# Miniprotein binders against q53ft3, part 14

Target 1, 195 residues: q53ft3
Amino acid sequence: MFGCLVAGRLVQTAAQQVAEDKFVFDLPDYESINHVVVFMLGTIPFPEGMGGSVYFSYPDSNGMPVWQLLGFVTNGKPSAIFKISGLKSGEGSQHPFGAMNIVRTPSVAQIGISVELLDSMAQQTPVGNAAVSSVDSFTQFTQKMLDNFYNFASSFAVSQAQMTPSPSEMFIPANVVLKWYENFQRRLAQNPLFW

## First folded at step 10 (miniprotein)

Design fa12
Fold by ESMFold2, look of step 15:
Structure fa12 (fold): chain B 195 residues (1-195), chain A 83 residues (1-83)
Amino acid sequence: as target 1 above (195 residues)
Amino acid sequence: SVEELAEEIRMALRYIQRIYERAKKRLEQGDVERALRALQLAYKWAKIALERAQELGLTELIEEAQELIQQIEELMEKIRESQ
């Protein structure tokens, strides 16, 4: 249902379900993270009338979690980029992850997604401006995201020596992914907002 | 690929199954209102998962989604009958 991507890291697609309507991703070494992408994987959307409130959590000096609302993902906006580098010392916000806290190490933060009615989400205010604020930051993030995509897609590639005939299977030559990556980078360099 | 889409559907069905199990536990504890909210969420997602499995012709996942929907409907009906 959900994915979570940090530049330079493998995408996470297996959220930990901590309640009926609450899902989390762990972010180890959170102090090195400036931006995170939260997105719907695409096949299973939210039910009509619902969406996801996205929270960031980090441990305070006592090891207790501090949760902050970053923003939202919905069927109409199924992906969002959040800047978290300025939030690692901020104040917590009201959040639905209360008594379901678990013991965490000081170096691990979390992204939480709470599935809620759209009407309920409309009454929430994200902390600060967590959205990407400049073309330069957006371009750098998308470049690192594309590097991660290339590594991810390449992990499914097989060499021609390792292929077996399988009429029901479709295969992608690895150089096709590379050529797509090169073309995308050229277009992004010419117009960072072409998409 | 179709296999990647199938894995997403399969993962979603696992999440939905957990919602159903947690709703049953809430009913044993007398928390009927939270159980109904959970079952309504599970029902809506299970219907979506069924539609996606049908679009892809994934027979095993269609059957799994249908069985889960039936279980959810039966539990919701039992709750409504006891109110």
Scores: ipSAE 0.728, ipTM 0.905, lowest interface PAE 1.0, mean pLDDT 78
Fold by OpenDDE base, look of step 15:
Structure fa12 (fold): chain B 195 residues (1-195), chain A 83 residues (1-83)
Amino acid sequence: as target 1 above (195 residues)
Amino acid sequence: SVEELAEEIRMALRYIQRIYERAKKRLEQGDVERALRALQLAYKWAKIALERAQELGLTELIEEAQELIQQIEELMEKIRESQ
């Protein structure tokens, strides 16, 4: 249902279910992480009227988890990018994960997703610096993706004069789309913010 | 791919199963309200999983989802009968 992506790392698609409505991804070596992408896998959406509150937890100096609300994912906004690098010294917020004695190695943080009513989510205030303006970021991402595709594809474009007797049209090899997609996926896996 | 989607559905069903089992334990502990809420969530997700499995023609997952839905419904009914 959920995925978690850190630049340069493998995509995580298997969350640990810690409660009926709570899921957790472990983030080893969290101090090196600047951004995290949380996304719906797309197959199983939230039930109607529900979404996910996304939390970040890291160990404090005493090894106790500090939880912070990063933002939300919903069926309407199935992905979000969060900047966590600046949160490592933040104050803890109220969170639904309780005293989870998750045996944490000191270097492991967590992303928690709490499945909640949309109405309840609306009453929560994320930590200010975490939410990369989701709509803007998604729009920017989409625009950058499209621009990237266009730029890539157009670089392989040939005139009809080069391929067919119709000189007025430009042609792009069909395999260019596949190549772009493969490269895009590779780059995304390496750095989800490569755009 | 269909296989990837199937795996996602399967994973979802596993989570739903865990919700169901935890709800049962909560009932045993007398926490009926939380158990019921958990079951309601499980039920909704199981229905979605079933629908997705049906759309993809995944017979085994359809059966699994149907069974799980039945289990959830039965437990919810028991709770209602006890109230």
Scores: ipSAE 0.366, ipTM 0.766, lowest interface PAE 1.4, mean pLDDT 81

Design fa35
Fold by OpenDDE base, look of step 12:
Structure fa35 (fold): chain B 195 residues (1-195), chain A 83 residues (1-83)
Amino acid sequence: as target 1 above (195 residues)
Amino acid sequence: SVEELAEEIRMALEYIQRIYERAKKRLEQGDVERALRALQLAYAWAKIALERAQELGLTELIEEAQELIQQIEELMEKIRESQ
């Protein structure tokens, strides 16, 4: 139902269910994370009249979890990008995860999704600057994602002379990836929301 | 792919099953209100899961969803009768 994505990392689709209506993704090495994408997988939407409040938790100076409301995902807005890098020193607010006995590791942050009524969600106020609302911030995030992908893909690039026969594998020429990247960059520059 | 969609439905059903089990525990603890809310959520999601499974012709998942729906309905009815 839910997915969580950090640039340069594998997509997480198996949230830990910590309560009837609460789900958690672990984010190891959270200090290196600037942005997180939370999204619906699309197959199983929220029930009518319901959505998800998205929370972020990091350990404070005492190692205790600090939860903050980042924003929301809904059937109408099935994905959201959050900047978490600036929140790591913030103060916690009231949150639905406080009563949950969640095992924490010092280097691991968490994304929590609380399934709630849309009417209740409307009364909540996310922390400032968490939601990527600006086109510029979104563009920067997208660029980082693209660069990360390109760097990852290019790290596997080999010349034809270096190739070993592998009949079970399909190969894509590196120039195709580069061309795609360049085209994507062009489209992104023209319209950051072209998708 | 159908396989990917099937996996998503399966995962959802697992979550729904857990909601149902938690609701039962809440009832045992005397928290009827929370149990009922949980069951309502489980029921709504189970119905969606059933519909998706039916659309894709996933027989096993259809059966699982139907069974889970029946269990939820029965428990909800018991709660109603006890009030």
Scores: ipSAE 0.737, ipTM 0.919, lowest interface PAE 0.6, mean pLDDT 85
Fold by ESMFold2, look of step 12:
Structure fa35 (fold): chain B 195 residues (1-195), chain A 83 residues (1-83)
Amino acid sequence: as target 1 above (195 residues)
Amino acid sequence: SVEELAEEIRMALEYIQRIYERAKKRLEQGDVERALRALQLAYAWAKIALERAQELGLTELIEEAQELIQQIEELMEKIRESQ
């Protein structure tokens, strides 16, 4: 129903349902995360007249969750990019999630989606500078994610002369990663939403 | 693929089933207002899931969605009769 994507990480598509109308994705090692994409998978939309309020939660120094409203996803705007790097020291906001019985490790943050009536959502104010919802910003974010993956994978490149026998280990030639990177960049430049 | 779409519908029906079970628990606790809101959400989503399963010809999911819709309707009717 919902998806959650962070640069350099696998897409999450199996939200934890914490209430009838509330869904959560865990974000381990959240301090390294600058942007998050939240989107509808497409098969099952919101019911008519409803949408999703998107929240970010991180633990404070005592391990207590601090929730902040990032913005919204709706059938008419089914994906959004949120900048969260500036929010990790911010003030909490009013939110419908309350004190949930969730594992409270100090290094795990959460993205929460609360299904609400559109009329109720219209009265809510997101925290400042969180929403990044333009084609240019999406393209820049996606290109940074792509560059980060390529640089990370390339940092593990070894020559044949440096390889040791590892019969239980699988390897990928570095040029496969480069070809994929070049193809993806070309497609993204032509159509930022091709995926 | 149709397999991936079927998995999305199955996951949605699991969420909807949990909404139904939570609504039953709220009704047992006397929270009729929140139980009804939960059932209305479950009903709306179950109708959507049924329509998607029908569009794809997914017979088992159609039957699951229809059974769930019937259960939700029965519980909502019980609430209406008690008010």
Scores: ipSAE 0.718, ipTM 0.903, lowest interface PAE 1.0, mean pLDDT 80

Design vd39
Fold by OpenDDE base, look of step 17:
Structure vd39 (fold): chain B 195 residues (1-195), chain A 97 residues (1-97)
Amino acid sequence: as target 1 above (195 residues)
Amino acid sequence: SDRERLIIKAKMAARWLRLALELARQGNTEEAKTAIEFAIRLLRRIEELATTPEEEEIVEQAIEAAQEALQLLEQGKPDEVEEILQEAIELLEELIQ
């Protein structure tokens, strides 16, 4: 039903069912993991009105599990990327895995999926900065890149009166750069994947 | 409360059984079986949460129905599971009242 992917590692497609509504993936050497992808395999969907709450668990300094709600997967959103690197020192949250006898070894974290009613999921608040939107991240990156380029190019702008003749060099009017920038921004806003 | 938990699990079990029914109709027999198995696991938990003889009886009947449906799917008789699954769903709906 569920898969788990860490970059540079083999995909996991066999979650351990630890309860009637709970599934767990083990993540060895979790300290080296930055992002985790949780996804539905497509074999069996959630029943109507149900989804999965995705939790991350790591051992604290005392070896006790710290659980944090990362986000959700649903039939409408069958995959999600989570940043877990920044959570490894965070505070624990309420979780449904407390009564579960999960065998833990040092350096092994866990991804837990709780299959729940959507109404119940809506009442839960994921930890901040865990959910990564690829589209948003791409848009932000592109925007920053554009801004950087524009700022860089503009820093070299001179008035015609300030220009020194250099026959060996070609010049691009600043207005052309600005026009390009505006056009690109417009296209990006319309469709981040316009190419 | 235990009752609230019972109701939530009953709702979930019913949803799994409804999915199983739809999957069976579509000819997705293996997936239907999986859905029924999930429902049965929930039903067993509900049985543990039941506090009255009436609740216990309803859950037991639902388990029996779900198991029968599973057996029929294993026998390659998906057309016969609809009525049984519907019965199980109705039992759960009674439990949720």
Scores: ipSAE 0.733, ipTM 0.911, lowest interface PAE 0.6, mean pLDDT 87
Fold by OpenDDE base, fold request of step 18:
Structure vd39 (fold): chain B 195 residues (1-195), chain A 97 residues (1-97)
Amino acid sequence: as target 1 above (195 residues)
Amino acid sequence: SDRERLIIKAKMAARWLRLALELARQGNTEEAKTAIEFAIRLLRRIEELATTPEEEEIVEQAIEAAQEALQLLEQGKPDEVEEILQEAIELLEELIQ
């Protein structure tokens, strides 16, 4: 029913059901994780009027679990990206997972999904900055990437008079890079998924 | 409260059974089975939360109906599942009233 994805790792498609309405993914070496994607597999939808509250749990300095509400997944929003890197020093919130006898190693965090009525979900407030608007975060990242590339490329710009002959290398006029940059930005602004 | 939790879980179980019914009608037998299994797990929890003999009886009947529906799907008899699932849903509706 649910999947979990961390960049650079294999996708997880088998959540452990720990209660009648709760599912858990283990995240080993969680300190290296910045973002996590939680998504529906598409095999079984939520029943009408139901969705999933997504929680993150990590061990505190005493080894006790700290749970935080990240956000939600629904049939209308079957996937979500969460930033968890800034949460690793945060305070715990109220959570429905209780004292689960999950064998926890100090390096393992968890993603928990609580299947709930939508009306109940609406009353919950996610921790700040966890829910990344997929479109906004992607656009911001892409813009930063573009700026980084442009700055990098422009740092190598030389006038024709300053060029050292290198017969084995191809040269691209700086104006071409600028035009590409401007065109790409325009397309990105029109449709972030144009590619 | 335990009663509030019981009602919430009963509502959820009913919704899963309704989904199962729809999936069965569509010929999505495996998904329907999974939905019923989710409902049964909820029903078992409701049984633990029940405080009256009447509640226990209703939940037990709903579990039996759900299990029968699951067996029928396993036997390749989806047409017979609709009536049984509907009965289970009605039982749960009585429980939440």
Scores: ipSAE 0.750, ipTM 0.922, lowest interface PAE 0.6, mean pLDDT 87
Fold by ESMFold2, fold request of step 18:
Structure vd39 (fold): chain B 195 residues (1-195), chain A 97 residues (1-97)
Amino acid sequence: as target 1 above (195 residues)
Amino acid sequence: SDRERLIIKAKMAARWLRLALELARQGNTEEAKTAIEFAIRLLRRIEELATTPEEEEIVEQAIEAAQEALQLLEQGKPDEVEEILQEAIELLEELIQ
């Protein structure tokens, strides 16, 4: 029902159900993660009047889970980006072995999703600065991805005079990529959720 | 209280069963089965919260109805689940009252 994405990692689509109404994703090496995306796969929606509260958890010094409410996902907001970098114990506290050239004790955090009635969710307050506006943050991330893609593709551009003979290869004119880039930017500016 | 928690979970179970009914009507059999399975897990928790014989009987009947609906979907009989799902939903509405 849910997916979990961290930039530079494979998407997770197989949440572990840990209670009748609770699902978790493991985040190994969570100290390197600044943002996580939680989204609905689209296979099964929430029933009307229900949604998901999204939590971040890591073990405390005693190994006990410490859960913090990040925000929500719903049928009306099926994808959200959450900032977790400010919630890690690494601020002002490090493992005694953090500077040593030995294998660190594995540290696994979790993203938890609690499926609840919307009325119950309205009474909950997320931790400060965890939630990021899905529209504004998505637009900013998407613009950076667009710029990166265009710069990468453009680095392979050749003029007609520079083409080498290669009859088995298929080519795309460079202006097609530019037109796509311009068209996508225009659509995104008009409606950031057009996709 | 246990009664308040029971009512919340009964409302959630009923919403999952209403979704299952809609999915079955659309021919989305696997999705309907998944929704029923979520409802059954909630019903088992409701059974633990029940404190009166009337509550216990109602939730037992709701579990049996949901399990029968799931079995009919597994047998490839999605057209036959509507009545039994509606019965389960009505039992949950009675439990909420």
Scores: ipSAE 0.623, ipTM 0.869, lowest interface PAE 1.3, mean pLDDT 77
Fold by ESMFold2, fold request of step 18:
Structure vd39 (fold): chain B 195 residues (1-195), chain A 97 residues (1-97)
Amino acid sequence: as target 1 above (195 residues)
Amino acid sequence: SDRERLIIKAKMAARWLRLALELARQGNTEEAKTAIEFAIRLLRRIEELATTPEEEEIVEQAIEAAQEALQLLEQGKPDEVEEILQEAIELLEELIQ
């Protein structure tokens, strides 16, 4: 349902579900991370009247998790960039994850997403200035995802002379992928929210 | 209190089931199944929070209804889930009262 992106790293699309309404992404080597993007994959929306509270957790000097509310994602704001570089030595905030004793390496932080009723979320106050405009982050994320997909798919391209016999396999002409990429990129430039 | 937490989770489960009903009506069967699965996880937690025989009976019936709806969708019978999903939603609304 959620994705998590750090610049220069592979996107994470498989959150660990740690409770019936809570999801977590691990962030190894969190000290090198300045911003994180949290977004909805688009596979399923929140039900009406619900959304997600987004938290950042890092281990303190004793290895204890310190959780801080970054902000929210909702059907109306399905992507957000959060600045975390200034939060790595901050104080914890009220959070729904409890004192979960998850053993992890000393340099691993977490992004937590708590799926909640919107009324419950309205009573929460994020740590100041953690959020950045979701419009720019969605456009930038989508463009980077398009580039990543095209480069990945094209890396498997072979010429007709290089093909090995494999009559049971299905193949897609490389120009089909290129046409899709160019069309999607054009549509994104015209309307970043067309999806 | 456990009762207050139960009510919050029941409201959330009902909203997931209402989304599942809408998705099933639209022919979005895989998404409807996902919404029901989230609702079932909430119902299992509600089962743990239940403290009275009345609460336990209601949540047990809601779980059974949600599981039946999920099974019908897995069998490719999305037209047959509307009544059972509505039953599960009504049980959750009774639990909230």
Scores: ipSAE 0.673, ipTM 0.887, lowest interface PAE 1.0, mean pLDDT 80
Fold by OpenDDE base, look of step 18:
Order: C-alpha cells, then structure tokens, then sequence
Structure vd39 (fold): chain B 195 residues (1-195), chain A 97 residues (1-97)
C-alpha cells in the first residue's frame, strides 16, 4: 500500500504493519538523511473519506522515541516530500503509535503512517518545517538552475573582436541563450509542470 | 473513550468493506481481498472494545460475513460477494448508531 524513498537508497515497498491501522518503515543511519518521500504504491487506494498521517520517530539522548507529525498523504495527494534533517532536535508531539518497545538501535529512525478518517486528520497540526511544498520547491529549484546556467554561460561571453579563431569549435550567440531563458521562464510561469 | 474508539474503527471498517465491494465489482479481486483483510483486522480490534453482548454479537456476525466474502473471492466467485459484504456493512452501521 505504501512506499518510502530516501535519496541514494533502495526504495522500500514493504511497510511493517504494527497495528490494524498503522504501518512503519525503518530508516537506518537516519542522521545522514535530509529528505524522505512517502507515497502510495497504487495497488490499493484509501477508502473514501480516509487518508494517512505521516510521522517521524527518532531516538532521543536517552534512547526513547520522539515522534513528530510530518504531514499527510491522501488519494488526492498520493505522495509527499518531507525534510527531516532539521527535526532531529525538535520536540515530540502527540502520536498514535504508543510505547512501542521497538528494540531501537540508536542509529535507526522510523517513518510511521497512521490510516485515519480525513475528519480526524484535519484536526492535527504538522511540525512547521517538515513539509516541502512540491510546486513551490520545484519552481524555486528550476529558477535557481536556470539562473545558475545563465550565469555560467554568460561568464564565457566575448565580443566578436575578442574571439580567438578556433575552427574546430562551434559558437552560440549569447542572444540565443537569452531567448531560450526568457521562453523557458514564460513556460514555467504558465505551467510549472510543462515538462 | 473506548466507545469513541469503537465507533471510529467501525466507520473505518465499513469504509474498507465498501471499497472491497467496489473493487470486486470491477474485477480487482486481489485488491478486494486486501481491503477485506484490513477490515477484518479492524473488526478484531472492535471485538476487544465491545462492552455489551449486543455489540459482541454484531461484531462477530460482521467478522463471519467478511471472512466468507474473502473465501468466496479466493474461490473465484466474485459475483456472490456483493450481498455478503453489504450485510457486513449494514451490521457495522447498526453498531455505529
């Protein structure tokens, strides 16, 4: 039903069901993890009026689990990206996973998914910095990438008078790069997912 | 409260059974089985939360119906599942009232 992805690691598609309505993924070496993706596999949807509350758990200095609500997944939003790197020093929140005597190795964190009624989920407040806005983050990333490319390319710009003859090389006019940049920005503004 | 938890789980179980019914109608037999299995796990928890003989009886009947539906799907008889799942849903609705 659920999958979990950490960059640079194999995707996890087999959550441990720890209760009738709760699933858990183990995250070894969690201190090296910045972002986690939680997603539905597409095999079975949530029933109508239900979704999943996504929690992160890590051991505190005493080895006790600290749980924090990251956000939600639903049929309408079947995947979400969470930043967990800044949460490792955060305060615990109320969670439905109880005192799980999980023999925790100090280096292992957990992602927990609680399947709940949507009405109940609406009353919960995720920790502020965990949810990565997918559209805004993508737009910001794309813009930064574009700016980086433009700055890089423009740093090599020379006038025709400054050109050294190199018959083996092809040259692109700077105005072509600018036109491309402007067109791309226009398309991005119209539809951030045009690609 | 235990009663509130019982009601919430009953609502969830009913929703899983409704999904199972729809999946079975569509010919998605394996997904329907999974949905029923989820419902049965919830029903077992509800059974533990039940405080009256009437509640216990309703939950027991719902479990039996859900198990029968699962068996029928395993036997390749999806057409016979609809009536049984509907019965289980109605039992849960009675429990929620």
Amino acid sequence: as target 1 above (195 residues)
Amino acid sequence: SDRERLIIKAKMAARWLRLALELARQGNTEEAKTAIEFAIRLLRRIEELATTPEEEEIVEQAIEAAQEALQLLEQGKPDEVEEILQEAIELLEELIQ
Scores: ipSAE 0.658, ipTM 0.884, lowest interface PAE 0.7, mean pLDDT 87
Fold by OpenDDE base, fold request of step 18:
Structure vd39 (fold): chain B 195 residues (1-195), chain A 97 residues (1-97)
Amino acid sequence: as target 1 above (195 residues)
Amino acid sequence: SDRERLIIKAKMAARWLRLALELARQGNTEEAKTAIEFAIRLLRRIEELATTPEEEEIVEQAIEAAQEALQLLEQGKPDEVEEILQEAIELLEELIQ
């Protein structure tokens, strides 16, 4: 029913069912993991009106699991990417896995999927920026790329008085780059997929 | 509360059984079996949460129906599964009321 993917690792397609409504994937060496993809295998859909709440757990300083809600998967959204690298300092929230004695090794984190009614899921609030919305990730990447480019280009800016004649070279006014940057940002803000 | 948990699980079990019924109709026998198995696990939990003899009886009947449906699918008789699954769903609906 569920799959779990970490870049550079084998895909996991066999979740451990730990309860009637809960499934778990083990993530060894979790400290090296930045992103996790949770997805439906396509074999069995959720029943109508149901979905999955996706949780991440890591051992705290006492070795006790700290569970955090990452986000959701549904028939309408059968896959999701979650950033987990920044969650190590997060506070545990109320989670449905608390009563489960899951034997953990210190280096192993877990992805938990709680199969729930959609109405119940709507009442839950995921932790921070864990849910990488494809749009948000794209927007963030684009913004970083734009900033990187602008900073790079601007580092080569010289005044007219500082220019050395080079007939073989073409020069672009810095103002043109700035205008492009501003226009692009505006368009991106209006529609991230404007191209 | 235990009652609230029971109701939630009953709703979920019913939904799984409905999915199983649909899958069976479509000829997706293996997926239907899996859906029924999920429902049975929920039903077992409901049985543990039951506090009245009436609830226990309803859940037991639902489990029996679900198991029968599973057996019929294993026997290659998907056409006979619909009525049994519907019965199980109705039992769960009664439990939720």
Scores: ipSAE 0.745, ipTM 0.920, lowest interface PAE 0.6, mean pLDDT 87

Design vd39
Fold by ESMFold2, fold request of step 18:
Structure vd39 (fold): chain B 195 residues (1-195), chain A 97 residues (1-97)
Amino acid sequence: as target 1 above (195 residues)
Amino acid sequence: SDRERLIIKAKMAARWLRLALELARQGNTEEAKTAIEFAIRLLRRIEELATTPEEEEIVEQAIEAAQEALQLLEQGKPDEVEEILQEAIELLEELIQ
């Protein structure tokens, strides 16, 4: 009924049913994962008036499971991206690299889905800003990347009086970069997937 | 309380069976069977929560009806499941009352 996708990994489509209304996916090496996508496979919808609460579980530094509500999937929102990078508990111990290295042991986290009545789900509050639309996250990252590029490129701009003559050097007027930047931002805001 | 938890699960089971009825009417037999299987798992949990002989009898009848619906679907008889699924739904609605 559910799928779970992490970038760079094979999609998981066979959730383990752990209770009459609960399903889990294992996430090995979870510390390398920043986002997960949870989605309905489309083979069977939720019944009317029901949906799924999505949880993230990781072992804390003592090995005890910590569960946090990420958000929801429903027939009206059958796919969602969730950020888990800010929710992880690391071991926190690092040593200066020298003649001896320590081997990190991967820890396994879980994504849990609890199938519930919508009325029950409405009483729950997800942690922070864990639920992230893939379009919204892509748009925000791209806008920050564009700002960064423009600021970086502009830091190398020179005035006409400061230019040195050289046939092997090529220059771009600074306003060309700004015009491109503004056009790209406009297109991205109108259609985040215009690429 | 056990009664409150029983009611919640009975509402969920009834909703799965209503979906199964709709899927069977559409000829979506495999999906209907899946919905009935979810309902049966909920019904077995309701059976554990039942505390009165009335509750136990209703749940037992609902499980029997849902299992008969599954058998009919496995036999390729989706047209014959409507009455038995409606019976199971009515039993769950009685349990909720």
Scores: ipSAE 0.655, ipTM 0.878, lowest interface PAE 1.1, mean pLDDT 76
Fold by ESMFold2, look of step 18:
Structure vd39 (fold): chain B 195 residues (1-195), chain A 97 residues (1-97)
Amino acid sequence: as target 1 above (195 residues)
Amino acid sequence: SDRERLIIKAKMAARWLRLALELARQGNTEEAKTAIEFAIRLLRRIEELATTPEEEEIVEQAIEAAQEALQLLEQGKPDEVEEILQEAIELLEELIQ
């Protein structure tokens, strides 16, 4: 139902369900991560009147998890970009990943999503320097990424006259995806707002 | 209290089942099954929170109805789940009272 994306890493689409209403993504090597994107995959929406509270967890100096509320995802706001680099020494938030049931000693940061009634979510306050995006920004980002990839990949498309006949399938040379990825990284490094 | 937590979980489960009904009507069978599965996980938690024989019986019936609806969807019978899902929703509304 949820996805989690870190720049330069493969997208995660298989959250671990840790309770009837709670989902977790692991973030290994979390000290190298500055931003994380949390979004609805679009496979199933929240029921009306419900949404998700998004938390970040990192180990403190004793290796114990410290949970901080980053913000929310809802059907009306299905994606958000969170800055987490400034949170790795911050104060914990009130959270529903209760202390009595925490038996793990995590050495890895985590993103937690708690599915809740919207009325319950309205009383929560995110940490002040976490949220970066709106739904409009996510939609624009997604459309630009899609358009950019489509235009690049289509410039390398080959006709069936150049391939073994396969009338139900289309083919893309594997190096097209790699070239697009490498070009995107270079352009982002030169100008993060090139898009 | 356990009763207050039970009511919150029952409200959430009912919302998942209403979504499942809408998805099944739209022909979105796999998504409907997922919504029912989330509802069943909530119902199992409600079962743990139940403190009276009445509450226990109601939640057991709701679980059975939700499981039957899930089986019908697995059999490719989405047109047959409406009455069963509505029964489960009504049982949850009874718990909320």
Scores: ipSAE 0.641, ipTM 0.878, lowest interface PAE 1.2, mean pLDDT 78

